# VH-VL binders against q0atu2: the designs that were tried, part 349

Target 1, 119 residues: q0atu2
Amino acid sequence: MLDKKARIRTSREYRNVFEKGKRLSGRFLIIYYVENALDNNRFGFITNKKIGMAVIRNRIKRQLRAIVREYQGQVKNKHDIVLVARAGIGKSSFEGMEKDYIAIMKKAGLFARNANKID
Short names: E, the ipSAE of ESMFold2; O, the ipSAE of OpenDDE; V2, 0.75 times the mean of E and O plus 0.25 times the DockQ between their complexes.

## First folded at step 16 (VH-VL)

Design cc35 (framework fv_daclizumab; at its last look DockQ between E and O 0.91; V2 from the best seeds 0.85)
Fold by OpenDDE, look of step 17:
Structure cc35 (fold): chain C 119 residues (1-119), chain A 119 residues (1-119), chain B 106 residues (1-106)
Amino acid sequence: as target 1 above (119 residues)
Amino acid sequence: QVQLVQSGAEVKKPGSSVKVSCKASGYTFTSNYMHWVRQAPGQGLEWIGWINPETGYTRYNQKFKDKATITADESTNTAYMELSSLRSEDTAVYYCARTDEWYGYMDVWGQGTLVTVSS
Amino acid sequence: DIQMTQSPSTLSASVGDRVTITCSASSSIGYMHWYQQKPGKAPKLLIYDTSYLESGVPARFSGSGSGTEFTLTISSLQPDDFATYYCQQFDNYPLTFGQGTKVEVK
């Protein structure tokens, strides 16, 4: 699990990212990201009932958190980043999600230059 | 049942202002952003802007930034749109529409309010 | 701005026909949403995220596409389907709709 300080927790924090941040769409995910005034990154996760039942949504969130946790050390610092799970993500494998995340983050330029990422 | 009920039709003179209301029910008003969309007679849909009812934060289509003012009253679950300096070209049906801001589709619409501007 | 161009603007068809509406975006977008609007009524969400049917929407409706080209298909047109259809993008501000496709009786 991500550290508490690495989590976007409040509605205000989430919506600040939505309102002020940039947006990029992937195959299964959309990311919103904005610089923060902290010395660390914070991550948020959005799912809705259209993805599936609570069990499915929780699984998706768990998987996305795992992916984010694995690569968080390679993400440029001082960003709030929200991952939005789109309807089709339920049909994706974990590897597919990971690949999509990496692709989007690369496109956003959010990985460090020397980041060792999977192509 | 989730429902958006808008105020009645308006007939206005050029140069005047009009304020349309949109009352929400059946859900937590602050849980969704509220869009305003216009449709001129026989024409398509144009996005005007949205408001975060929780904070009052708004975003406008630049085309309408000097035309429309969007507000919200949480205590009455009502969103408002005021149109100023009305011209004949502002004649249209104006809709409020609820959205999950993260997904960008408008799943619940008001019935529309016809604003007619004529000399 | 992302311009959305629907084709055709008007479509005459008969009950039972297969109907296809296209929406072209001026730049690549992630997802397309579709709405149905009948005269004197507000738009109704039909399809979201390119290919997913909103609750209550008949299975004869479907959506597909990627990049700049998206389609809405009605496998077998029913009397209740005569309406105007709009595509919509949320990738960039301002949000934009297609100009609409009116499906009318032949």
Scores: ipSAE 0.873, ipTM 0.947, lowest interface PAE 0.6, mean pLDDT 95
Fold by ESMFold2-Fast, scan of step 16:
Structure cc35 (fold): chain C 119 residues (1-119), chain A 119 residues (1-119), chain B 106 residues (1-106)
Amino acid sequence: as target 1 above (119 residues)
Amino acid sequence: QVQLVQSGAEVKKPGSSVKVSCKASGYTFTSNYMHWVRQAPGQGLEWIGWINPETGYTRYNQKFKDKATITADESTNTAYMELSSLRSEDTAVYYCARTDEWYGYMDVWGQGTLVTVSS
Amino acid sequence: DIQMTQSPSTLSASVGDRVTITCSASSSIGYMHWYQQKPGKAPKLLIYDTSYLESGVPARFSGSGSGTEFTLTISSLQPDDFATYYCQQFDNYPLTFGQGTKVEVK
């Protein structure tokens, strides 16, 4: 689980990222992102009913949180970032999601140089 | 059942304004953004803008930003689109449509409102 | 703006035919949505996120593509499928649609 301070919690906060942010689509993920006025990054996760049943959506969210936590130190500070799971994500592997996350974050210019794995 | 019901056809003179309504039912009105799209006779679809019904925040296609005003009334679950300074080229069927905001597709559409601008 | 060009603009087909419609984007995009519109009616969502069928859409419809080239296929055309089809992107603002492909009876 991400610390409370690093989480986007409210509908209003999520929609602020959608409304004012930039977007990039990857193979399994879309990210929306915007600079914030805080001293830390915050992450949000969207998995809608198109992904599948609650069990599948909960697995996807847990896996995405794990990926974000692993690479948290590589992310440029002061950003709100929402990860949106694409419809096909349920058929991907954990490694596939991880690779897509790294690629999209690098393309967005949000990753520090040489991001492979935090551990 | 999710449904969007629009106001009836309008015939307007050049230089006047028109306000089209879109009443939502069968879902929580503030849970989804609402798009407005027009279709001129024999032509394709053209995106006008969207609104967040919870806050009233709007985003417009730049082509329409000085022409269209989109609003929402949460108390009546109704979205509105007003066009000012009508010209003959504004003759079109105007649609409201509910979005899955993060993907940007429109899953439920109103029946359309024909606006005819003629002298 | 990302310009969407559909090919063909009109096609004539018979029931049972395989119909293919293409949509070309002026720049690379991540995914495409497709709509069907019948005369006098609002558009109906057919395919979202390039290849996924909206609930209630028959399995004869399929979508594919990436980058700048996307395709909608009807594997065996039925009478109910004579309509105009539109692609739509939301890779960038403004949201844009293709000009439409009209599928007419031969």
Scores: ipSAE 0.808, ipTM 0.915, lowest interface PAE 0.9, mean pLDDT 91
Fold by ESMFold2, look of step 17:
Structure cc35 (fold): chain C 119 residues (1-119), chain A 119 residues (1-119), chain B 106 residues (1-106)
Amino acid sequence: as target 1 above (119 residues)
Amino acid sequence: QVQLVQSGAEVKKPGSSVKVSCKASGYTFTSNYMHWVRQAPGQGLEWIGWINPETGYTRYNQKFKDKATITADESTNTAYMELSSLRSEDTAVYYCARTDEWYGYMDVWGQGTLVTVSS
Amino acid sequence: DIQMTQSPSTLSASVGDRVTITCSASSSIGYMHWYQQKPGKAPKLLIYDTSYLESGVPARFSGSGSGTEFTLTISSLQPDDFATYYCQQFDNYPLTFGQGTKVEVK
């Protein structure tokens, strides 16, 4: 599980990322990201009803949390990052989501130098 | 059902101001951002800005930064847009539109308010 | 600013025609939204996230595209479809619309 201090928790915290952050669109995901004033990263996850029923949305969030957890040690610190599931994400495999996440994070420059696992 | 109902048409003299209202019903007012969009006669659509109705925080199209002031009143589920120092070029239909901040589409629109500026 | 240019600006068509509207962005964007507007009425969301129909929109409407080129297609034009169509992006500030494509009789 993602550590408690590495989670974006409140509506205010999420909306700060939208209001102050940058965004990049991938095939299945959009990321929003902004530097924070902490020593660590925080991650948030957004789905809406257009994605699917609650069971599907919860599965998507669980899969995205697993992906984030796998790569979190390679992410540059001091960022709040929100992953937004696009409408087509329900048709994606776990591998497809993972590849999309890696591509977006690399394009955003959010992986630290020497993060070779994602090459 | 989700509705946005705007105040009625206004005829104004140059140099005056106008405040257009947009009353929301059928959803939790603070769950979405509210946008304002103008359409001059025979012209296309121009984005003015948005408001976070929970906090009152706003973002403007730079073109309208010194012209428009967007506010919201959670107690009445109403968003407002005030136009100052009106000129004839401000003649337009002004729409409010509901948007989910994360996905960026306007899924519900008000009926529009015609503001006519003439001497 | 991302400028959105629609082609054509005006399109004359008959009921039953296949209608194609193109929206070109001045730089690459991840998705496109489409709106329909009839005279004297507010715009109505038609397609979100490039290719997904809003609830209640007939299946004859479809959207596609990526990068800088996006397309709205009406497979068999109906009388209710004579209107002006706008594309819209919000990948970057400011939010921008295309200039519109008027689909008219004849």
Scores: ipSAE 0.798, ipTM 0.912, lowest interface PAE 0.8, mean pLDDT 92
ESMFold2 (binder alone), look of step 17: mean pLDDT 94; pTM 0.961

Design cc36 (framework fv_daclizumab; at its last read DockQ between E and O 0.89; V2 from the best seeds 0.89)
Fold by ESMFold2-Fast, scan of step 16:
Structure cc36 (fold): chain C 119 residues (1-119), chain A 119 residues (1-119), chain B 106 residues (1-106)
Amino acid sequence: as target 1 above (119 residues)
Amino acid sequence: QVQLVQSGAEVKKPGSSVKVSCKASGYTFTSNYMHWVRQAPGQGLEWIGWINPETGYTRYNQKFKDKATITADESTNTAYMELSSLRSEDTAVYYCARTDEWYGYMDVWGQGTLVTVSS
Amino acid sequence: DIQMTQSPSTLSASVGDRVTITCSASSSIGYMHWYQQKPGKAPKLLIYDTSYLESGVPARFSGSGSGTEFTLTISSLQPDDFATYYCQQFDDYPLTFGQGTKVEVK
């Protein structure tokens, strides 16, 4: 699970990211992101009922938090980032979501350069 | 249940202004952003802008900047769009539409308000 | 601005026909929304996020696409489907619509 200080909590904070931020779409995810004035990164997660049943939405949120947690050390400092699950995410594998997350974060320029190396 | 009801048709002279209203019911007004879109007779759809009804924060299509003013009144669950310095080219049906802001689709539309600008 | 071009602008079709409408974006986008509009009425959301049907929309409607090319397909046209169809993007501001495709009786 992500630490509380690394999580976007209020609707006001989510909407600040939407209104002030940049947007980038991946296969299963959309990200909205903006620099913050804090000493750390914060992440938010949006899933709506069009994705599927509550069991599916809850699984997706847990899996996305796990992915974000695994790669949080590679994210450039001082950003608020909201991950929005696209309607098709319920049909993806964990590996598919992880791959999409890495691809969109790289494309957004939010991963540190050395995190982009593949041997 | 969820409805957007707009004010009635207007006939205006060139150089005047018009203010169209859009009353929301059946959902929490501040939970969604509201778009304004117009359609000239026999033409396609053109996005004017949107508003966050909770804060009054707006974003406009650059073409309508300083031409359109979008506002919202939380106490009456009503959004407004005012057009100034009307020209014949502003003759159109004006729609308000509710959005899921994270995706940008418009799932509920008002019935439209015909604004006719003629001398 | 991202320009959306629909093809064809008008098509004539008969009940039972398979109808395909294309929407081309001037730059690569992540997904597309589609609307149906009947004369004198407001647009109605048909498809969101490229391929997902809005609640109450018949299964004969489908959407697909990626990058710059997106399609709306009606597998077996019904009388209720004669209307104008619009694509819409929100990959960047301003939000833009295609010019519309009118599906009329042959």
Scores: ipSAE 0.820, ipTM 0.917, lowest interface PAE 0.7, mean pLDDT 91
Fold by ESMFold2, fold request of step 18:
Structure cc36 (fold): chain C 119 residues (1-119), chain A 119 residues (1-119), chain B 106 residues (1-106)
Amino acid sequence: as target 1 above (119 residues)
Amino acid sequence: QVQLVQSGAEVKKPGSSVKVSCKASGYTFTSNYMHWVRQAPGQGLEWIGWINPETGYTRYNQKFKDKATITADESTNTAYMELSSLRSEDTAVYYCARTDEWYGYMDVWGQGTLVTVSS
Amino acid sequence: DIQMTQSPSTLSASVGDRVTITCSASSSIGYMHWYQQKPGKAPKLLIYDTSYLESGVPARFSGSGSGTEFTLTISSLQPDDFATYYCQQFDDYPLTFGQGTKVEVK
């Protein structure tokens, strides 16, 4: 579960990412991202009714939160990042979403270099 | 039923200004951004800009930055676009259209307002 | 600016024909939206996110594509389908439309 301080919570916070940020499209996701004035990252998640009923939308958000949690230590700090579920995401696997997230985060330059395992 | 109803056709002299209105109904006005799009006679569609109707924050196509001013009045559920220093080249049909900011498609359009600029 | 070029600009077709309209982007984009416009009317959303039909759009419409090349297909043209079609991107600013493809009676 993402820490409360690592969540984008208000409409104003979400819309700031849209209004001031960059965007990149993957196969199942669009990410919007902008530098923030904090010491940490914040993540937000967007679905709409076109992707499915509430049960499906809630499952998608839970899966995306799990993916973000797995890789959050590799993300450069001081960013607000919104993950937007594309219409086809309901038919993807968890692994498909994960692969897509990794690819678009790399393309956006949002992953820091991993610390060497021994270093 | 979601509707966008625009003000009527206008005939203007060069150098004057015009303000087109777009009244929204059937949804929460602040839940969607409003866009303005022009279509010159016999021509295609050209994006002018958008407004966050909750805050009044705007973004413009650079081509129209010094020509168009987009505003919104949350209390009347109405968006406006004002065109200044009108020239004959500004003759066009002007549409308002709503979007979800995260998905970027215009799902509801106003009927259009013809602005004719002639000396 | 991402420029989008539709091909053909005008297409003459008969009822029952398979119609394909292409939209080529000047740089790679993640998705395409499509609109139908009839004379004197506002555009209407037809296809969103490349391949998904808006509610009430007949199944004879389909969309596909990726990268710089996207298509709108009408599998069997009907009289109601004679119109102008526009593609639209918002992968980057400014939001842009293709120049339009007019589908008219042969």
Scores: ipSAE 0.862, ipTM 0.927, lowest interface PAE 0.6, mean pLDDT 92
Fold by OpenDDE, last read:
Formats: structure tokens, C-alpha cells, sequence
Structure cc36 (fold): chain C 119 residues (1-119), chain A 119 residues (1-119), chain B 106 residues (1-106)
């Protein structure tokens, strides 16, 4: 579980990332990211019913949170980042999701230069 | 049932302005962004811009930045698009379309509004 | 801007035919959406996220692709399928559509 301060919580916060941030597509995920004025990063997660039933959506969110938590210490500071799960993510493995996350975050240049847990 | 109902056809003189309305029903108006799309006679679809009905925040296609003004009224569940300084080339069917902002597809469309500009 | 080029612009086919429409993006994109539009009607969402059918869309429709090349396929064309089809990207602003592919009766 991500710390409360590391979570995007409100609709306004989410939509600020959408409206002001950059977008990058991966295989299963899309990330939206924007610099914030805080001393910490915040993460948000988006799913919709097209991914599947609530149980599936909750599983996906749980998996994404686990991935984000694992690598959050290596993400550049002062960013709001929203992970959007696309329809096909339900068919992916955890490892596949993790690989996609790492790839897309690298492409976005969101990992710190001294990151050491990234393939 | 989710539905978007647009105002009726308009006939305008060059140099005038027109304001098209799009009334939403069957869902929470502020839960989705609203796109406006243009289709000139016999031509394809062109994205004009979108609005966040909750806050009024808009984003425009640069091609239409000086042509279209998109607004929304939450109290009436209605989105608006005003076209200014109308020219003959502005003659087209204009559509409003609902979207989940994170995914970028337009799942519900208005019936379209024909705007004819002629001397 | 990401340019979307559909091929062909016009396609003449008969009922029962396998129809393939291609959409090429000027740069790599994550997902492609497809719309169907009939004369005098608004477009309707047909396929989202490259390969997923919108609710109510017949199984004869399918989508595939990645990178810059995407395809919409109708396995066996039905009378109800004669229409114009548009691809659309949301990877970058402005949002852009293909120029459309009109599927007409041969």
C-alpha cells in the first residue's frame, strides 16, 4: 500500500495530471505525468469497466500499486503520475505489467539517474 | 440511456457567429469530457477541442483556436460551441461526443448540427 | 501532428467478402480506435484500444496492429456494413482521424 501522501486522491488532482501533463503509451499501460510543487511523488491509477468486472479491476489496481511501490524510490521527485490500465492488461502477467511499467517510465525519463533496481 | 442532443441546423451570413448546444442525459455530465468534432461536406472528421465540464477547462486544436469557443453549463448538462467570424469554409456538421478522458475514444455522439454559411 | 492515412480511401466489395482497411500513423502510437459512419448519421465507436469491440458490434469485426500500422477487418461483409470507417489516435494533440475509408457495394 502506497503512503497516503503518495496517492492522488481527488478528481481534481487526477484531471490536473490529464490536462497539464504529458502522455505516453506502453503495451498495457498509459502514463500521464506532470511535475508537482510538492516534495514527494504522487501516483494514481485508472481503470474502467471495459477491463472487466470489479474483481478484475481491483486485481489490476493491486498489481499496479505493487509495481509502483517497488520502484517508487527510483522515480524522479516532484511528479504526479497516473497509470491508466488499458483493455488488454487483464490478459497480461504481473511480470509483463512490470516490464511495461519500467519500459514506459524509462521512455518518459522518469527514473532518477542513480536508479539501481531497473533492468 | 446515455444521449447527446444537439441544437438544430443553422444558416448564417459570413462574418456572423453561431452557438451550437449539446445537452447530455443519462449520465453524470461532469463525469466525462466532451469533444467537439467537425465534418465538412463530403469530408472526414476533424477534432476541434474538448472541455472538462466540471471546471470549464478546455483544449483546442490549434486549427480552431481562433474559430471555436467551447463552454459548458453544469446546471443544464449542456455543452456549447461558438463559432465566430464565420466563413463559407466553416460550413459543416458539428458533433459533440462524450469521452472518458483517459482513454480517448468517443463512445457517445450527438446527432450533429449542420451550420451553413452563405452570402 | 500525427497524420493518419487510411488505405484504401474507397473500397468496393460484395456481401460475404473479407474486407481489410489499413490505417497508417506518421509516428508510433499506442492504440487505435475505429468508428463507423453511415450517411446522414453520426459516427459510432466500433473498435477501441486497437482490437476490442464496442458493445453491440458484431464479431465479424476485428482490429489489430501496433506501432504505425493498424488494421480493421470485416470477416464477411454484411449489408449493414456499407459505411465509411475512420481510425483515430489519442497519443498526441491534436487528436486526429484518418481521412476515412468508404466501403461501398460493388
Amino acid sequence: as target 1 above (119 residues)
Amino acid sequence: QVQLVQSGAEVKKPGSSVKVSCKASGYTFTSNYMHWVRQAPGQGLEWIGWINPETGYTRYNQKFKDKATITADESTNTAYMELSSLRSEDTAVYYCARTDEWYGYMDVWGQGTLVTVSS
Amino acid sequence: DIQMTQSPSTLSASVGDRVTITCSASSSIGYMHWYQQKPGKAPKLLIYDTSYLESGVPARFSGSGSGTEFTLTISSLQPDDFATYYCQQFDDYPLTFGQGTKVEVK
Scores: ipSAE 0.924, ipTM 0.955, lowest interface PAE 0.5, mean pLDDT 96
ESMFold2, look of step 17: ipSAE 0.844; ipTM 0.922
ESMFold2 (binder alone), look of step 17: mean pLDDT 94; pTM 0.961
OpenDDE, look of step 17: ipSAE 0.882; ipTM 0.949
ESMFold2, fold request of step 18: ipSAE 0.851, 0.860; ipTM 0.927, 0.927
ESMFold2 (binder alone), fold request of step 18: mean pLDDT 94, 94, 94; pTM 0.961, 0.961, 0.960
OpenDDE, fold request of step 18: ipSAE 0.922, 0.923, 0.916; ipTM 0.954, 0.954, 0.950
ESMFold2, last read: ipSAE 0.844, 0.847, 0.829; ipTM 0.921, 0.926, 0.917
ESMFold2 (binder alone), last read: mean pLDDT 94, 94, 94; pTM 0.962, 0.961, 0.961
OpenDDE, last read: ipSAE 0.916, 0.919; ipTM 0.950, 0.952

Design cc37 (framework fv_daclizumab)
Fold by ESMFold2-Fast, scan of step 16:
Structure cc37 (fold): chain C 119 residues (1-119), chain A 119 residues (1-119), chain B 106 residues (1-106)
Amino acid sequence: as target 1 above (119 residues)
Amino acid sequence: QVQLVQSGAEVKKPGSSVKVSCKASGYTFTSNYMHWVRQAPGQGLEWIGWINPETGYTRYNQKFKDKATITADESTNTAYMELSSLRSEDTAVYYCARTDEWYGYMDVWGQGTLVTVSS
Amino acid sequence: DIQMTQSPSTLSASVGDRVTITCSASSSIGYMHWYQQKPGKAPKLLIYDTSYLESGVPARFSGSGSGTEFTLTISSLQPDDFATYYCQQFDTYPLTFGQGTKVEVK
């Protein structure tokens, strides 16, 4: 679902986020995040075997990409962000994952604030 | 089959340095990060830092930044931790431990190396 | 740094007892890991990501919790369970452990 430019794709890029990034955890997700030197945000997704079978891991990954895509306009620019699914994520609803994502992004200070409004 | 084997006990004088080794076997050395943790006699566990053996990148607990130097040698599958300017307060068992990386738990531990600092 | 306080520091128990160890974080965190350590030995992972048993860990061990309060429970204490238990967070750097809870024979 995300533009190719907005995805972290190489193992080197994932390692950079893990090594140099800050961390924050929520109910179903952990995020690692670091500022980048690009003109856009990039997102990565980690679902490991602790979550369950490949069918479940692929569903979770697809759902997380959809959530990230929906809220990408609210994310402060110039960040590489990796979402790591916690072992219990398979028990959550789509709505539950979405709420957790919003909560952790706000707590991390990664959601942009609007200081003014237009008519 | 996965094992971490550490070097033997050391007795050191104040002001000296010590270098502890941790040899990994039974897994791909570069696929997991390696932590170093210490435990003073009768005390709890204290995290020193970790290394990515693939890149050599390290992260330290700020408390140990000027005390500990962590390195890794891919050719021998061995991680090292050097402690400088030893004081009596550095007397402890030092452990290396393999991490799952993303969740940050330590699933395999070395047997520990006792470092005693006394005059 | 996130400080982890375990309660109690020492617990006297008998085989067959239900043992509960608590770990309080100084700020809200998402998850907790638990380790067991026997005298003269390295720590052993018991529970990861708050409630999941590491492979080979007996089903009498369980973990739960959220926010600032996490617990490790042993439903029916066995002789092999007399040990020191440590909680560990990695919500933020630096990685920190609780001070330990020693479960000893009553």
Scores: ipSAE 0.612, ipTM 0.873, lowest interface PAE 2.0, mean pLDDT 89

Design cc38 (framework fv_daclizumab)
Fold by ESMFold2-Fast, scan of step 16:
Structure cc38 (fold): chain C 119 residues (1-119), chain A 119 residues (1-119), chain B 106 residues (1-106)
Amino acid sequence: as target 1 above (119 residues)
Amino acid sequence: QVQLVQSGAEVKKPGSSVKVSCKASGYTFTSNYMHWVRQAPGQGLEWIGWINPDTGYTRYNQKFKDKATITADESTNTAYMELSSLRSEDTAVYYCARTDEWYGYMDVWGQGTLVTVSS
Amino acid sequence: DIQMTQSPSTLSASVGDRVTITCSASSSIGYMHWYQQKPGKAPKLLIYDTSYLESGVPARFSGSGSGTEFTLTISSLQPDDFATYYCQQFDSYPLTFGQGTKVEVK
C-alpha cells in the first residue's frame, strides 16, 4: 500500500488539486495534477457511483493504488496527483489500467526521462 | 427535485454592469461546482467560468477574466455572475449549470437570463 | 484552446431516420459530453463520458468515439428529437463546445 505521506487524505486537499490542477484524460483514467510545496508526491483516488457498486469501486481503487505504488519512484517529485476512474474502467483488466496510467503520466510529463531504464 | 432558478431578464446600457443570480435547491449547494455559460442570439454555447461554492474559488475562461466576476452565497444557496463594462456583443442568454464532481459535465441547468445591451 | 467542430451544421431528417452527428476536436481528447437544446430552452445533458446515457435519456441515443472523432447517434428519430445538439470537452481549460448541429424536419 502507499505510505501515509504519499496519500491525499482530506477533502480540502482533493479540492485544491481539482481547482488549480491541470487535467489529462486516458482510456480509463483522468488525472488532475499540481506541483506542491512538499518534499514528496501525494496521490488521491476517486471512484464515483458511475463506475458501479461499492464492491467494484473498492476493487478498482485497490488496484489503482497498487499501480501507483509500483511506479512511484518514476514520478517527478513535488506533485499532488488525483486519479479519477472513468465510467468504463470496470471493463478494463489490471494490465489495461496499468498501461493507461503509464501512458497518461508520460504524456503529462510527470515521469522522469528514461523511466523504464532507471529501474 | 434538483432545480436552478435564475433572475429575470435585464436591459442595460453600454458601459454599465449587470449581476445575474442563480438560486439552487434540492441538493447540498456546496457539494457541486457551478458553471456559467452564455449563448448569443442564434449562436452556440460559450463557457465563462465556474465557482466552488464551498471555498469561493473560481476558474475563468481567459477571455472573461477581466469582465466576469462569479461569486456564491452559501447562506442563500445562490450563485452570482456579474459582467462589467457591457458592450452590445455581450447581449446573450446567460445560464448557470451544476457540474458533476469530476467529469465536468453539466447535469442541471437554470432556465437562462436574457441580458440585452443597447443604447 | 481545443476547438470543437461539428458536422453537419444542419441536418434535415424524417421521423424514423437514423441520425449521426460528428464532433471533431483540434487535438486528441479522452472523452466527450453531448447536450440537446430546444428553442427557448436550456441545454439538457444526453451523454456523458463519451458513451454513457444520462438517467432518463431514451435508449435510441448513443455515443462513441476516441481521439479526435466523436459521434452522437439517434437510431430512430422521434418528433421530440428535432433540436440542436452540442458536444462539449473538458479535457483541458477552457471548457469548449462545438458550434452545434441543428436537426430539423425534412
Scores: ipSAE 0.548, ipTM 0.858, lowest interface PAE 2.0, mean pLDDT 89

Design cc39 (framework fv_daclizumab)
Fold by ESMFold2-Fast, scan of step 16:
Structure cc39 (fold): chain C 119 residues (1-119), chain A 119 residues (1-119), chain B 106 residues (1-106)
Amino acid sequence: as target 1 above (119 residues)
Amino acid sequence: QVQLVQSGAEVKKPGSSVKVSCKASGYTFTSNYMHWVRQAPGQGLEWIGWINPQTGYTRYNQKFKDKATITADESTNTAYMELSSLRSEDTAVYYCARTDEWYGYMDVWGQGTLVTVSS
Amino acid sequence: DIQMTQSPSTLSASVGDRVTITCSASSSIGYMHWYQQKPGKAPKLLIYDTSYLESGVPARFSGSGSGTEFTLTISSLQPDDFATYYCQQFDSYPLTFGQGTKVEVK
């Protein structure tokens, strides 16, 4: 699980990211992201009932949090990022979710060591 | 049953304004965003904008930013769309539609309101 | 803006035919949604996230695609399926629809 201060916890904070953020879609994930005024990054996770039953949605959230935690050191600081799981994610492997996460974060320019910093 | 019921047909003079209502029932009005979409006679669908009924936050298609004003009344579970400075080109059926907010597809639609602009 | 072009704009078919409608996006997008509209009625959500059937939609409808090319297929056309079909993206603002494909009786 992620440290509490690295989590988006309130409806108001989620709403801010949705309304003011940029959006990028991957194969299994959508991200919404916006720069924050804090010292750290914060992550939120959205799964709707079309993903599956509560047990499936809870599994997906745990797996996404594990992926985010693993790669948090590569994410550019001072961002609020919400991951939204798409309907197909329930049929994905953990590796499939991880690969999709890396691809969309790289495309968004949110990884600190991406090629655009060098180029 | 989730339902959106719109106000009746309107006939307006060029230069006037019209305000269309959309009454929601069967779900928590503030849990979903509401879209407005128009369809000119014999033409396709065109997105106008959406509103967060809880906060009143709106986002518009740039084409409509000076034409349409979207509002919501949480106490009556009703969304509104006002069109100003009407021209004959604004003749269309106007729809409200509920979004599964983070995903952006419209799962429930109002029946539509025909607005005719004629001299 | 992401432009959505549907092909064909009109399609004449008979009951029992396999019907395929394509939607081409001007830039790569993650997913496509599809709506059915009958004359005088509001659109109805048919398919979401490219390939998932909305509840109550018959299994003869299917969707597929990725990148810039997406398709809606009706495996065996029924009388109830003569309608106009619209694709929709929300990969970026503004939300856009295709121009529509009218499936009419031959």
Scores: ipSAE 0.462, ipTM 0.839, lowest interface PAE 2.1, mean pLDDT 89

